# VH-VL binders against Mediator of RNA polymerase II transcription subunit 20 (mdt-20), part 29

Target 1, 198 residues: Mediator of RNA polymerase II transcription subunit 20 (mdt-20), of Caenorhabditis briggsae (q61a42)
Amino acid sequence: MGVSWVFEAEQTAKSVERILEGIGAELMGQFQVDVIPYNPATPSTDYATNIVMHHSKCPQSTFSICPKTDFRVSPKAVCDRGFDLILGKLAGGLVIDNAGKIEINGNEYNIHSDWTVRVGTATQGTTVKGVVVEVEYDPTVIIVQCREMMAEFIKQVFNKYHETQPEIFKITEKPERYSTLDTMWQYLQIAAKLRKKT
Key: E = the ipSAE of ESMFold2; O = the ipSAE of OpenDDE; V2 = 0.75 times the mean of E and O plus 0.25 times the DockQ between their complexes.

## First folded at step 14 (VH-VL; framework fv_modakafusp)

Design p1 (from j2 with heavy chain L100R; at its last look DockQ between E and O 0.82; V2 from the best seeds 0.78)
Fold by ESMFold2, look of step 14:
Structure p1 (fold): chain C 198 residues (1-198), chain A 120 residues (1-120), chain B 107 residues (1-107)
Amino acid sequence: as target 1 above (198 residues)
Amino acid sequence: EVQLVQSGAEVKKPGATVKISCKVSGYTFTDYYMNWVQQAPGKGLEWMGWVDPRDGETDVAEKFQGRVTITADTSTDTAYMELSSLRSEDTAVYYCARDRYYWSDYFDYWGQGTTVTVSS
Amino acid sequence: DIQMTQSPSSLSASVGDRVTITCKASQSISSYVDWYQQKPGKAPKLLIYAASSLQSGVPSRFSGSGSGTDFTFTISSLQPEDIATYYCQQSYDTPYTFGGGTKVEIK
């Protein structure tokens, strides 16, 4: 995966898809992201929830983040696909919160070979919580090489959302490598907020 | 020591606006959502909405849509709730209450309450 | 919106009695129920979160149970300082909603 900019869209998923199709985007298939809270079996008000996530475009990986003030200080791991099978075996460890799960399901588009755009609907149970868009620039994993171009792309395509750049875009001033965990952090932040909206 | 300290009691006329402050101390203001809760005399509790101090985003219960503005000022560690077009039914005690980010939505600390009386 | 139906609306009991309060949600909310105590003229105080978890500093005579739609709050041995109104609240989805309250008095 390249560098991604994930945001909540105000339009319906179909409206966003029409915008993409209108500029020549090609439907490439479907995608899914899930965001699943796990809680300590021994309750505590002082501990953050462990958030386990999957992205269908990384089928061999399970992502785990214990979110804190920002990404850099949050404990995190990329684990083999079997990690979630082990979580249910932890005696006195972690308890899945299926009721709190956020699922994002939708379609993936390609634009001019270099751009991938994923448009999904976020749900908790049967309740629709919003629309999530992921814009990925495929050719690089170095944020400073593509940050301005990605903002311009989002402005030209959507005429909105380009002002609310991901936090990783703001605090990365060196040509350091972007990872899939950076994308999953963005999904986590959006899911956490969407579940609190009516 | 976590404290949420609200502004003092207010008496208002119908049609006026009230703005209640909730100043926090003993914790990092931007680590928690701030919520507002209304309690009419002799009645139960009713959630009004929240603000996220990190970015100023809010959500407001349908009953209060169009009349309530909830804000946060990180330079003073203070949340505000402004209720406009006051009616006699808005006579109540108003509480601020914090909850955690990331699936921990219970209100562990509350302000002392602010009594608003709307009378003609 | 998720309705929380709390019962009874009031009760009187003697010191040492077991007190039970119930809440029923209009839809399944897993364990996203919290219980608050409010003494006259004071702000609510969190006692129980996540249906059954005791908040720090809360006496062990207070307990909660339930999942799905039916929730129970119990005071195992009523004390004089427990005179208050008790509220359940669902914290599953906004708008967050409270039960109607249960006023607990000493006979």
Scores: ipSAE 0.742, ipTM 0.873, lowest interface PAE 1.0, mean pLDDT 89
Fold by OpenDDE, look of step 14:
Structure p1 (fold): chain C 198 residues (1-198), chain A 120 residues (1-120), chain B 107 residues (1-107)
Amino acid sequence: as target 1 above (198 residues)
Amino acid sequence: EVQLVQSGAEVKKPGATVKISCKVSGYTFTDYYMNWVQQAPGKGLEWMGWVDPRDGETDVAEKFQGRVTITADTSTDTAYMELSSLRSEDTAVYYCARDRYYWSDYFDYWGQGTTVTVSS
Amino acid sequence: DIQMTQSPSSLSASVGDRVTITCKASQSISSYVDWYQQKPGKAPKLLIYAASSLQSGVPSRFSGSGSGTDFTFTISSLQPEDIATYYCQQSYDTPYTFGGGTKVEIK
């Protein structure tokens, strides 16, 4: 996987898809992302919610993040798909919060072989919460090598959403090696905010 | 110690605008959402909306759409709620209350409340 | 919007009595329910979060239970300082909504 820029779109998924088709994007298939909170059996201020996520691009992986204020200080791990099955047995037991689950479903497009764009509708239960777009640049995993180009791409294709630059893109102290966890963190933050929106 | 300190009581005429402040201390302002809650005299609590101090994004209840503006100033650790086109029905105590960013949210700290009286 | 139906609207009990307040959600909201205490002229105070978790510093005589649509708040032994109005709140979805409140008085 390359470097991804994830944002919430105010347009409908179909509207975004029309934009992509207009610039010659090719429909490749469907994608899915889920964001699932796990809580301790006895919630307390000392134990934060553990978020478990999946991305259809990584079907054999389970992403686990205990979100703190900053991604860098958030406990996180990439596990195998079977990790979900043992979570209830860890640390006295975690309880799945299906009611709080956010799921994103939509289409995946390829543009000029270097770009992958995913457009999905986020839902909580039966309630639509919003539209999420992921723009992935495949040729590199080094943010500083592509962040300007990605910003320009988003500006040209998605207009104002170039202002939604992820925090990780703003780091200039050293080149960052981008990982899938960085993408999942973006999804987590977007999902958390979508849950709080009317 | 976490504190949310709101501005003083307001008396306004119908049609006027009121702006209430909520200054926080004892924690990092940007680590929590800020919510506003209305309570009419002798009535229950009604959520008005929230602001994310990190980016200024807001969500406002439908009842207050078009009349309420919620903002946050990170330079002063202060949240604001502005209510325009005031009506007699807007006479109430208004509270700011902080909220967590992620799942399992609750309002753990509240301001002392600001009384707004709308009278001709 | 999710409606929270709270009952009773008021109650009077003796010191030491067990007090129970109920809140019913219009749809399943898992454990996304909080309980607040509001004394006259004061801001609400969080007592219970996530349906059953006791907020730090809150006396153990306060408790909450329930999941889905039916929730219960309990004071195991009513004390004079517990005179207040109590509210349930759902934090499952926006707009966040509160119950109508229960005014608790001492006989």
Scores: ipSAE 0.786, ipTM 0.906, lowest interface PAE 0.8, mean pLDDT 93
ESMFold2 (binder alone), look of step 14: mean pLDDT 92; pTM 0.939

Design p2 (from j2 with heavy chain L100F; at its last look DockQ between E and O 0.70; V2 from the best seeds 0.69)
Fold by ESMFold2, look of step 14:
Structure p2 (fold): chain C 198 residues (1-198), chain A 120 residues (1-120), chain B 107 residues (1-107)
Amino acid sequence: as target 1 above (198 residues)
Amino acid sequence: EVQLVQSGAEVKKPGATVKISCKVSGYTFTDYYMNWVQQAPGKGLEWMGWVDPRDGETDVAEKFQGRVTITADTSTDTAYMELSSLRSEDTAVYYCARDFYYWSDYFDYWGQGTTVTVSS
Amino acid sequence: DIQMTQSPSSLSASVGDRVTITCKASQSISSYVDWYQQKPGKAPKLLIYAASSLQSGVPSRFSGSGSGTDFTFTISSLQPEDIATYYCQQSYDTPYTFGGGTKVEIK
């Protein structure tokens, strides 16, 4: 996976899809992201919930983050798929919170071979919470090489959203490698906020 | 020690505006939403809305739409609730209460409350 | 909006009695129910979160149970200091809503 910029869209998923189709995007298939809280079996701490996530484009991976103030200080791991099946069986294990799960389901588009755009509807249970868009620039994992181009792409395609940038796009000192965990952090932040909205 | 300290009691006339402060200490202000809750005399509790101190985004219950402004000032670790066009039925105690940013949606700490009286 | 129907509205019991308060949600909310104690002139105090989890520093005579739509709050042995009004609150979806409260008195 390349560098991604994930944001909440104010339009419907179909409206976003019509924008993409209007600029020549090709539908490539479906995608899913889930964001699942796991809680300690014995509630006696004030630490953050462990958040387990999956992205359908990384079918062999399970992502786990215990979110703190920011990404850099948050305990995190990437594990083989199946790790989540073990979590509830460990002594002193974690309990899945299915009711708190946010699922994002939608369609994936390709634009001019280098761009992938994913448009999904976020739900909690049967309740729709919003529309989430992921813009991925495939050819690089170095943010400084693509961040201005990604901002311009979002401005030209959507005529908004480019001013609400992911934190990693705002603070960077050196050419650093972007990883899938950086994308999953963005999904985590958006899911956490969407749960709070009426 | 976590503390939420609210501004003092206020007496207002109908049509006026009140702005209540909630100053926090003992924790990182930007790790929690700040909520506001109304309790009319002898009545139960009613949620008014929240502010996210990280970016200033808010959500307000439909009953209070258009009259309530909820804000946060991270330079002073203080949240504010402003209620405009006051009516006699707005006479109540107002509480601030925090809940965690990530999936822990309970109010573990509350301010001491601010009594607002709307009369004349 | 999710309605929380709390009962009874008041009760009187003797020191040492078992006290039970119930809340019913208008839709399934899993375990997203919290219980608060409020003494006159004071702010509410969290006792139970996530239906059954005891908040730090709260005596073990307080407990909660339930999932889905039906929830109970129990004081296993009522003490004089437990005179208060108790509220349930759903935290599943905004707007967050409270039950009507239960005033607990000692005979």
Scores: ipSAE 0.647, ipTM 0.839, lowest interface PAE 1.2, mean pLDDT 88
Fold by OpenDDE, look of step 14:
Structure p2 (fold): chain C 198 residues (1-198), chain A 120 residues (1-120), chain B 107 residues (1-107)
Amino acid sequence: as target 1 above (198 residues)
Amino acid sequence: EVQLVQSGAEVKKPGATVKISCKVSGYTFTDYYMNWVQQAPGKGLEWMGWVDPRDGETDVAEKFQGRVTITADTSTDTAYMELSSLRSEDTAVYYCARDFYYWSDYFDYWGQGTTVTVSS
Amino acid sequence: DIQMTQSPSSLSASVGDRVTITCKASQSISSYVDWYQQKPGKAPKLLIYAASSLQSGVPSRFSGSGSGTDFTFTISSLQPEDIATYYCQQSYDTPYTFGGGTKVEIK
């Protein structure tokens, strides 16, 4: 995977797709992201909610994050797909919160072989919460090598959303190696906000 | 120690605008949403909306759409709630209350409240 | 919008009595329920979060239970300082909504 820029779009998924088609994007298939909270059997201030996520791009992986105020201080791990099956047995037991689950479903597009754009509708249960767009630049995993180009791309294609630059993109002290967890963190933050929106 | 300190009581005429402040201390302002809650005299609590101090994004209850503006100033660690076109029904105590970003939502700290009286 | 139906609206009990307040949600909201105590002239105070978690510094005589649509708040042994109005709140979805409140008095 490359470097991804994830943001919430105010447009409908179809509207975004029309934009992509207009610039010659090719529909490659569908994608899915889920964000699932797991709570301790006995909640306390010492044990926060653990967020488990999946991305269809990584079908064999399970992403686990205990979100704190900053990504750097948030306990996180990449596990195999079977991790979900044993969560209830960890640390005295975790309980899945299906009611709090956010799921994003939509289409994946390829643009000029270097770009992958994913457009999905986020839902909680039967309620539509918003539209999420992921722009991935595939050729590199080094943020400083592509962040300006990605900003320009988003500005040209998605206009004002270039202002939604992820925090990790703002790091300038040293080159940052991008990982899939960085993408999942963006999804987590967006999903958390969407859940709080009417 | 976490503190949310609100501005003083306000007396306004119908049609006027009121702006209430909520200054925070004892924690990082941008680590929490700020919510506003209305409580009419002798009545219950009603959520008005929230602001994300990180980017200024807001969500406002339908009842207050078009009349309420919620903002955050990160330079002063202060949240604001502005209510326009005031009516007698807006006479109430208004509270600011912080809320965590993720799935563990609760209002753990509140301001002391600001009384707004709307009278002709 | 999610409706929170709280009962009773008021109650009077003796010191040491067990007090129970209920809140019913119009739809399933998992454990996204919080309970607040409000004394006259004061701001609400969080007592219980996530349906059953006791907020730090809150006496153990306060407790909460329930999931889905039916939630219960309990004071195991009512104390004089517990005179207040109590509110449930759902934080499952916006707009966040509160119960109507329960005024608790001492006989």
Scores: ipSAE 0.712, ipTM 0.886, lowest interface PAE 1.0, mean pLDDT 93
ESMFold2 (binder alone), look of step 14: mean pLDDT 93; pTM 0.943

Design p3 (from j2 with heavy chain Y101E; at its last look DockQ between E and O 0.84; V2 from the best seeds 0.78)
Fold by ESMFold2, look of step 14:
Structure p3 (fold): chain C 198 residues (1-198), chain A 120 residues (1-120), chain B 107 residues (1-107)
Amino acid sequence: as target 1 above (198 residues)
Amino acid sequence: EVQLVQSGAEVKKPGATVKISCKVSGYTFTDYYMNWVQQAPGKGLEWMGWVDPRDGETDVAEKFQGRVTITADTSTDTAYMELSSLRSEDTAVYYCARDLEYWSDYFDYWGQGTTVTVSS
Amino acid sequence: DIQMTQSPSSLSASVGDRVTITCKASQSISSYVDWYQQKPGKAPKLLIYAASSLQSGVPSRFSGSGSGTDFTFTISSLQPEDIATYYCQQSYDTPYTFGGGTKVEIK
């Protein structure tokens, strides 16, 4: 998996898909991301909700983030799917919040082998909350090597969204290695915002 | 010590505009959403909208669409709510209230309220 | 929009009495209900969040319960300083909406 740039689109999922088809993108299948709050059975005043996430392109992984002011200070882990089975058995237990779950379902496209673009609709319960686009450059995990090219791609293909640059892309002083957890942080931030919109 | 301090009472004529400020201290302004709530005399509470101080994005309840502008100024740690084309039914106390992030959308701290009276 | 119907609109009770206030949502909202206390001339104060979680610094005589559409707020032993209007609020989906309020007085 490569470096990803995830953003909210104001256009419909179909409109975004038409743009992709117009530049020769090939439909490769479906994808899903879920963003699921888990709460301690006994509340704590100073600890954020634990957010458990899955991405269909990483089917053997469970992602866990306890979000704080930024990614760097947020407790986080990548676990195998066995983690899903033990969440209720941790000290004090964690209670799944299915009603607060954000699901992102949609289609995955490939462009010229190196680019993968995922276009999904975000829902909470039966309510549609918005459209999410993930642009992935597959050949590298070093952000400095692809950042400018990804910004140019988004500018050329989607135009106005090149200003939605993820914070991880703004770190320039050293080569940055990118992990799937960085992608999931972007999904978490977008999901948190989308659930607050009408 | 978290504080939300609002601007003082206003008396306005119909058709005028009011802009209420909410200055925060004791926490990082950009870490929380700021909400505005209206309470008409003898009535309950009604949510007006929010602003995300990090990027200025807002959402406004349908009842207030087109008349309410909610903004944030991170250089002064101050949120603003501007209500235009004032009517007599806009006579109310207006509160700012911050909400927690990440699936915790309840209002843990409130400003003291600003009374707006629309007379004529 | 999610409507919150709060009952009763007012009540009168003696010091030491158990006070119960109910709130019904127009659709299922899981546990996304919060309870606020508002004294005359003052801003609301959060007491209960997520239906049953007690806010820090709030006395343990206050409690909440419920899930889905039916929610209950309880003062186990009414104190003189608890004279106020109480509001429920749903925080599941915007626009956030409040119940009509319950004015609590001492006999």
Scores: ipSAE 0.737, ipTM 0.871, lowest interface PAE 1.0, mean pLDDT 89
Fold by OpenDDE, look of step 14:
Structure p3 (fold): chain C 198 residues (1-198), chain A 120 residues (1-120), chain B 107 residues (1-107)
Amino acid sequence: as target 1 above (198 residues)
Amino acid sequence: EVQLVQSGAEVKKPGATVKISCKVSGYTFTDYYMNWVQQAPGKGLEWMGWVDPRDGETDVAEKFQGRVTITADTSTDTAYMELSSLRSEDTAVYYCARDLEYWSDYFDYWGQGTTVTVSS
Amino acid sequence: DIQMTQSPSSLSASVGDRVTITCKASQSISSYVDWYQQKPGKAPKLLIYAASSLQSGVPSRFSGSGSGTDFTFTISSLQPEDIATYYCQQSYDTPYTFGGGTKVEIK
């Protein structure tokens, strides 16, 4: 519900967890994110892959994004969990691509009540693709109110990863309300890149 | 029109380094990954690696690890492939090829190829 | 790494003949297979992507099918301009790998 900064970590999940524990983070439980591509029954240049995602933080929601060059122009929607069940029945004849599915599983930590950090391992099938970290600042949904603080937090805790600032954090033209879709976009981009890594 | 134009043929001695360029036009350079593919004379195609022009991140095939550097210059819309410690086996045509993001990894446009000859 | 086994390595057929090339993946890769045409001295050209999707501008005589591990590329009616080497490629996982190629000639 807060503002999230998601990045790929070169460290192992356990290594990250040790860092968190070292700064007094409390293990709260586990989290899961999935990124699932849906393709038209007949792929064409006119119809791009539609990405369906879920986040354990929002168990009743299904996030759908048809990624374009920019998030702002990408068709996107937040649907109920049952949305997945009807996708194949839509006029476009979408077909689930389980082979291309990326799943992130790991632990959720709380730090000083204001911070939630999620550390997960990304997998495609049985193949580990990397480690993903989500840093969420809960007190606000306004990026400009917390982006400096978040950058400092990440710099202090995760060092070089403060350089992985999401694009939405760089927007200065006007403050906008941060949404879970913004978080899911970050996951989508990270997942897409992880799939392409050896 | 999308175009990928590569630099000219290279003749190198063993142990030398070669750097090939691939200049793009007709599309936004940063919207696509750039790949490099090797083809030895009379042989098949072998993927070498890719670069994401947006952040310069790369992935390189294990076979070329330590010898290949792939870079992108967004100011000139040019991708580069540098191969060091050249061997006779590196004699080949090298292609740049773009691919899409988001689970669309086919190479829809290719450069014309750059011939690299490694000989004593 | 995923291996792509392409067959045959070469074939000769007459104009108008149906030509079939197969590619077998060492593991299931869904529909992440692309087919390329390469003429002598030229760069490869994308013909089919996602196993069965025809690239824009490519003649309809070219087609692809398959899913999982077995894939097929077909030229329904071979034309003289189709003389080339054809390659399958998996784009399921890096490193991306190609089949060994099929040299297609006209009798």
Scores: ipSAE 0.783, ipTM 0.905, lowest interface PAE 0.8, mean pLDDT 93
ESMFold2 (binder alone), look of step 14: mean pLDDT 92; pTM 0.924

Design p4 (from j2 with heavy chain V60Y; at its last look DockQ between E and O 0.80; V2 from the best seeds 0.78)
Fold by OpenDDE, look of step 14:
Structure p4 (fold): chain C 198 residues (1-198), chain A 120 residues (1-120), chain B 107 residues (1-107)
Amino acid sequence: as target 1 above (198 residues)
Amino acid sequence: EVQLVQSGAEVKKPGATVKISCKVSGYTFTDYYMNWVQQAPGKGLEWMGWVDPRDGETDYAEKFQGRVTITADTSTDTAYMELSSLRSEDTAVYYCARDLYYWSDYFDYWGQGTTVTVSS
Amino acid sequence: DIQMTQSPSSLSASVGDRVTITCKASQSISSYVDWYQQKPGKAPKLLIYAASSLQSGVPSRFSGSGSGTDFTFTISSLQPEDIATYYCQQSYDTPYTFGGGTKVEIK
């Protein structure tokens, strides 16, 4: 549960993995992230799409976000895994949109014990939409304590992608506690954009 | 009131470049993608591409790839579509249209359209 | 690319008639279909989104249905002001694609 920097890579997952291996990264296992839209039974401008997400790092958790313009004003919650089972029974009658589902599957690496890097391929159905990389710094959950270090790490390892700094990294000046929801927000943003790419 | 106001009609020669503007008002420019759609005379609608005003990222239809450039100026709330190496087949009305983020991709508001005529 | 096959290309009906337009997608696209109305010399106007949701301010005589590959647009009672060309659009994946359009005229 550290601070994570998530971005889309233009390279193939394998290419990214080669880079990681080149710097001594150790393959630890696999990871999975899913981004699933839920719509009201009768869509309207009054009800926005609710996004439900899961991360293999938190297997017992379900992340729910109704995205607005800004993360801070977006209704959000962390629920148990069983939340998905009752979501359709909530007020408004939410319906799962499996067609719009984005799933990210790939490998997890450890670097120097302080860094966890996850490289996954994002898919919608059978269509590959892109490659997503998550860089996690494990020693702290305070953004201001590690954001410069993370930027430097990404610059050294991934070069141009240091320009993909998450918004939360830019606006946070206080020692605010980073949460997994902040990571999931990044995934949501990336998934939403990937879906719109040819 | 949401408004998308496009620049005026253009007459160009083959090989030239045209740049059309779409100025928005009545909403936050960065809250929506901006799309461009082509419609040849008496023909249907064809999506050209979109721009994300927040970061300037774009995606283009393959048909226009290499010739089209879509940009957004957040300081003036204006989106642009530039089409180079114009051909007679590019004679059409071009529309800007906004769509939402997060799995809401319908075009709820459109510009009035800009007629581009390509003739020798 | 996803192909949207729209039918018919044109139709003529009387005021008060029920008008039906169909759109078939080349693959399953769930409910990611939108319907637009375009009057001569004007920009398209969104009528239906998400296959069956009526856009705000649009008369209730307009409706949409369908999921997967087959979609239907309906005008329950055709009015003189409904003379226009109607288009379906898939918003499931880029590139976004439109149907060929249906020109609706009144007898």
Scores: ipSAE 0.806, ipTM 0.913, lowest interface PAE 0.7, mean pLDDT 93
Fold by ESMFold2, look of step 14:
Structure p4 (fold): chain C 198 residues (1-198), chain A 120 residues (1-120), chain B 107 residues (1-107)
Amino acid sequence: as target 1 above (198 residues)
Amino acid sequence: EVQLVQSGAEVKKPGATVKISCKVSGYTFTDYYMNWVQQAPGKGLEWMGWVDPRDGETDYAEKFQGRVTITADTSTDTAYMELSSLRSEDTAVYYCARDLYYWSDYFDYWGQGTTVTVSS
Amino acid sequence: DIQMTQSPSSLSASVGDRVTITCKASQSISSYVDWYQQKPGKAPKLLIYAASSLQSGVPSRFSGSGSGTDFTFTISSLQPEDIATYYCQQSYDTPYTFGGGTKVEIK
């Protein structure tokens, strides 16, 4: 995966898709992201939330983050897909909180070969919580090489601009290699907020 | 020691506005949501809304939409709840209470409460 | 909105008695139920979160159980200092909602 900018859209998923189709986007298929809290089998007052996530475009990976104040200080790992199987076999280990799961399901578009845009609806159980958009610039994983171009793309297409960009875009002053964990952190932050909205 | 200290009691006339402060200490203000809860005399508890101190985003219970404004000032570590167009049924004790960002939505610390009396 | 129906509205028991309070949610909410104690003129105090997890510093005579729609709160041996009103709250979805409360008194 390239560098991604994930945000909550105020429009409906259909409206966002109409915008994309209007600028020549080609529908490429479906995508799914899930954000799932795991808790210790024995309740504890000092336990940090362990959030396990999957992105359908990374089918061989399981992402785990114990979120703290920001990405850099949060314990995190990328595991092989079998990680889910190991969690289910731990006798005194972590228990899935399926009721707290946020699922994001939607469609993936390609624009002029270099851009991938994913538009999904976030749900908790049967309740719709919002619309999530992921804009990915495919040709690089170096943030400084694409940061300004991505900001301009989002401003032109969605009217988003300076100071609404992902935290990692603001903090990184040197060329940094972007990883899929950086994308999943963005999904984690949006999911955590969306589940608290009416 | 975690503390949420609210401003003092208020007496207001119908149609007026009240603004209650909740100053925090003993923790990082931006690590927790701040909620406001109303308790009318002799009645139970009713959630009014929350603010996220990181970005100022809010969510309000439908009953209070259009009349409540909840804000956070990170320079003073203080949350505020403003209720406008006061009515006699708004006479209540108002509490601030914090909850965490990541699936931990229980209210572990509360302010001492602020009594608002609305009478003509 | 998720309704929390709490029962009984009041009860009277002797020191040493087991006290049980129930809450029923209008829809499944997994274990997203919290229990608070409130003494007259004071703010509520969290006792139990996530249906069964005991808050730090809370005596072990307090406990909670349940998942889905039916939840119970128990004081295993009532003490004089436990005289208060107790509230359940769902924390699954906003608006967060409370039960009507249960006033616990000593006979």
Scores: ipSAE 0.740, ipTM 0.871, lowest interface PAE 0.9, mean pLDDT 88
ESMFold2 (binder alone), look of step 14: mean pLDDT 93; pTM 0.942

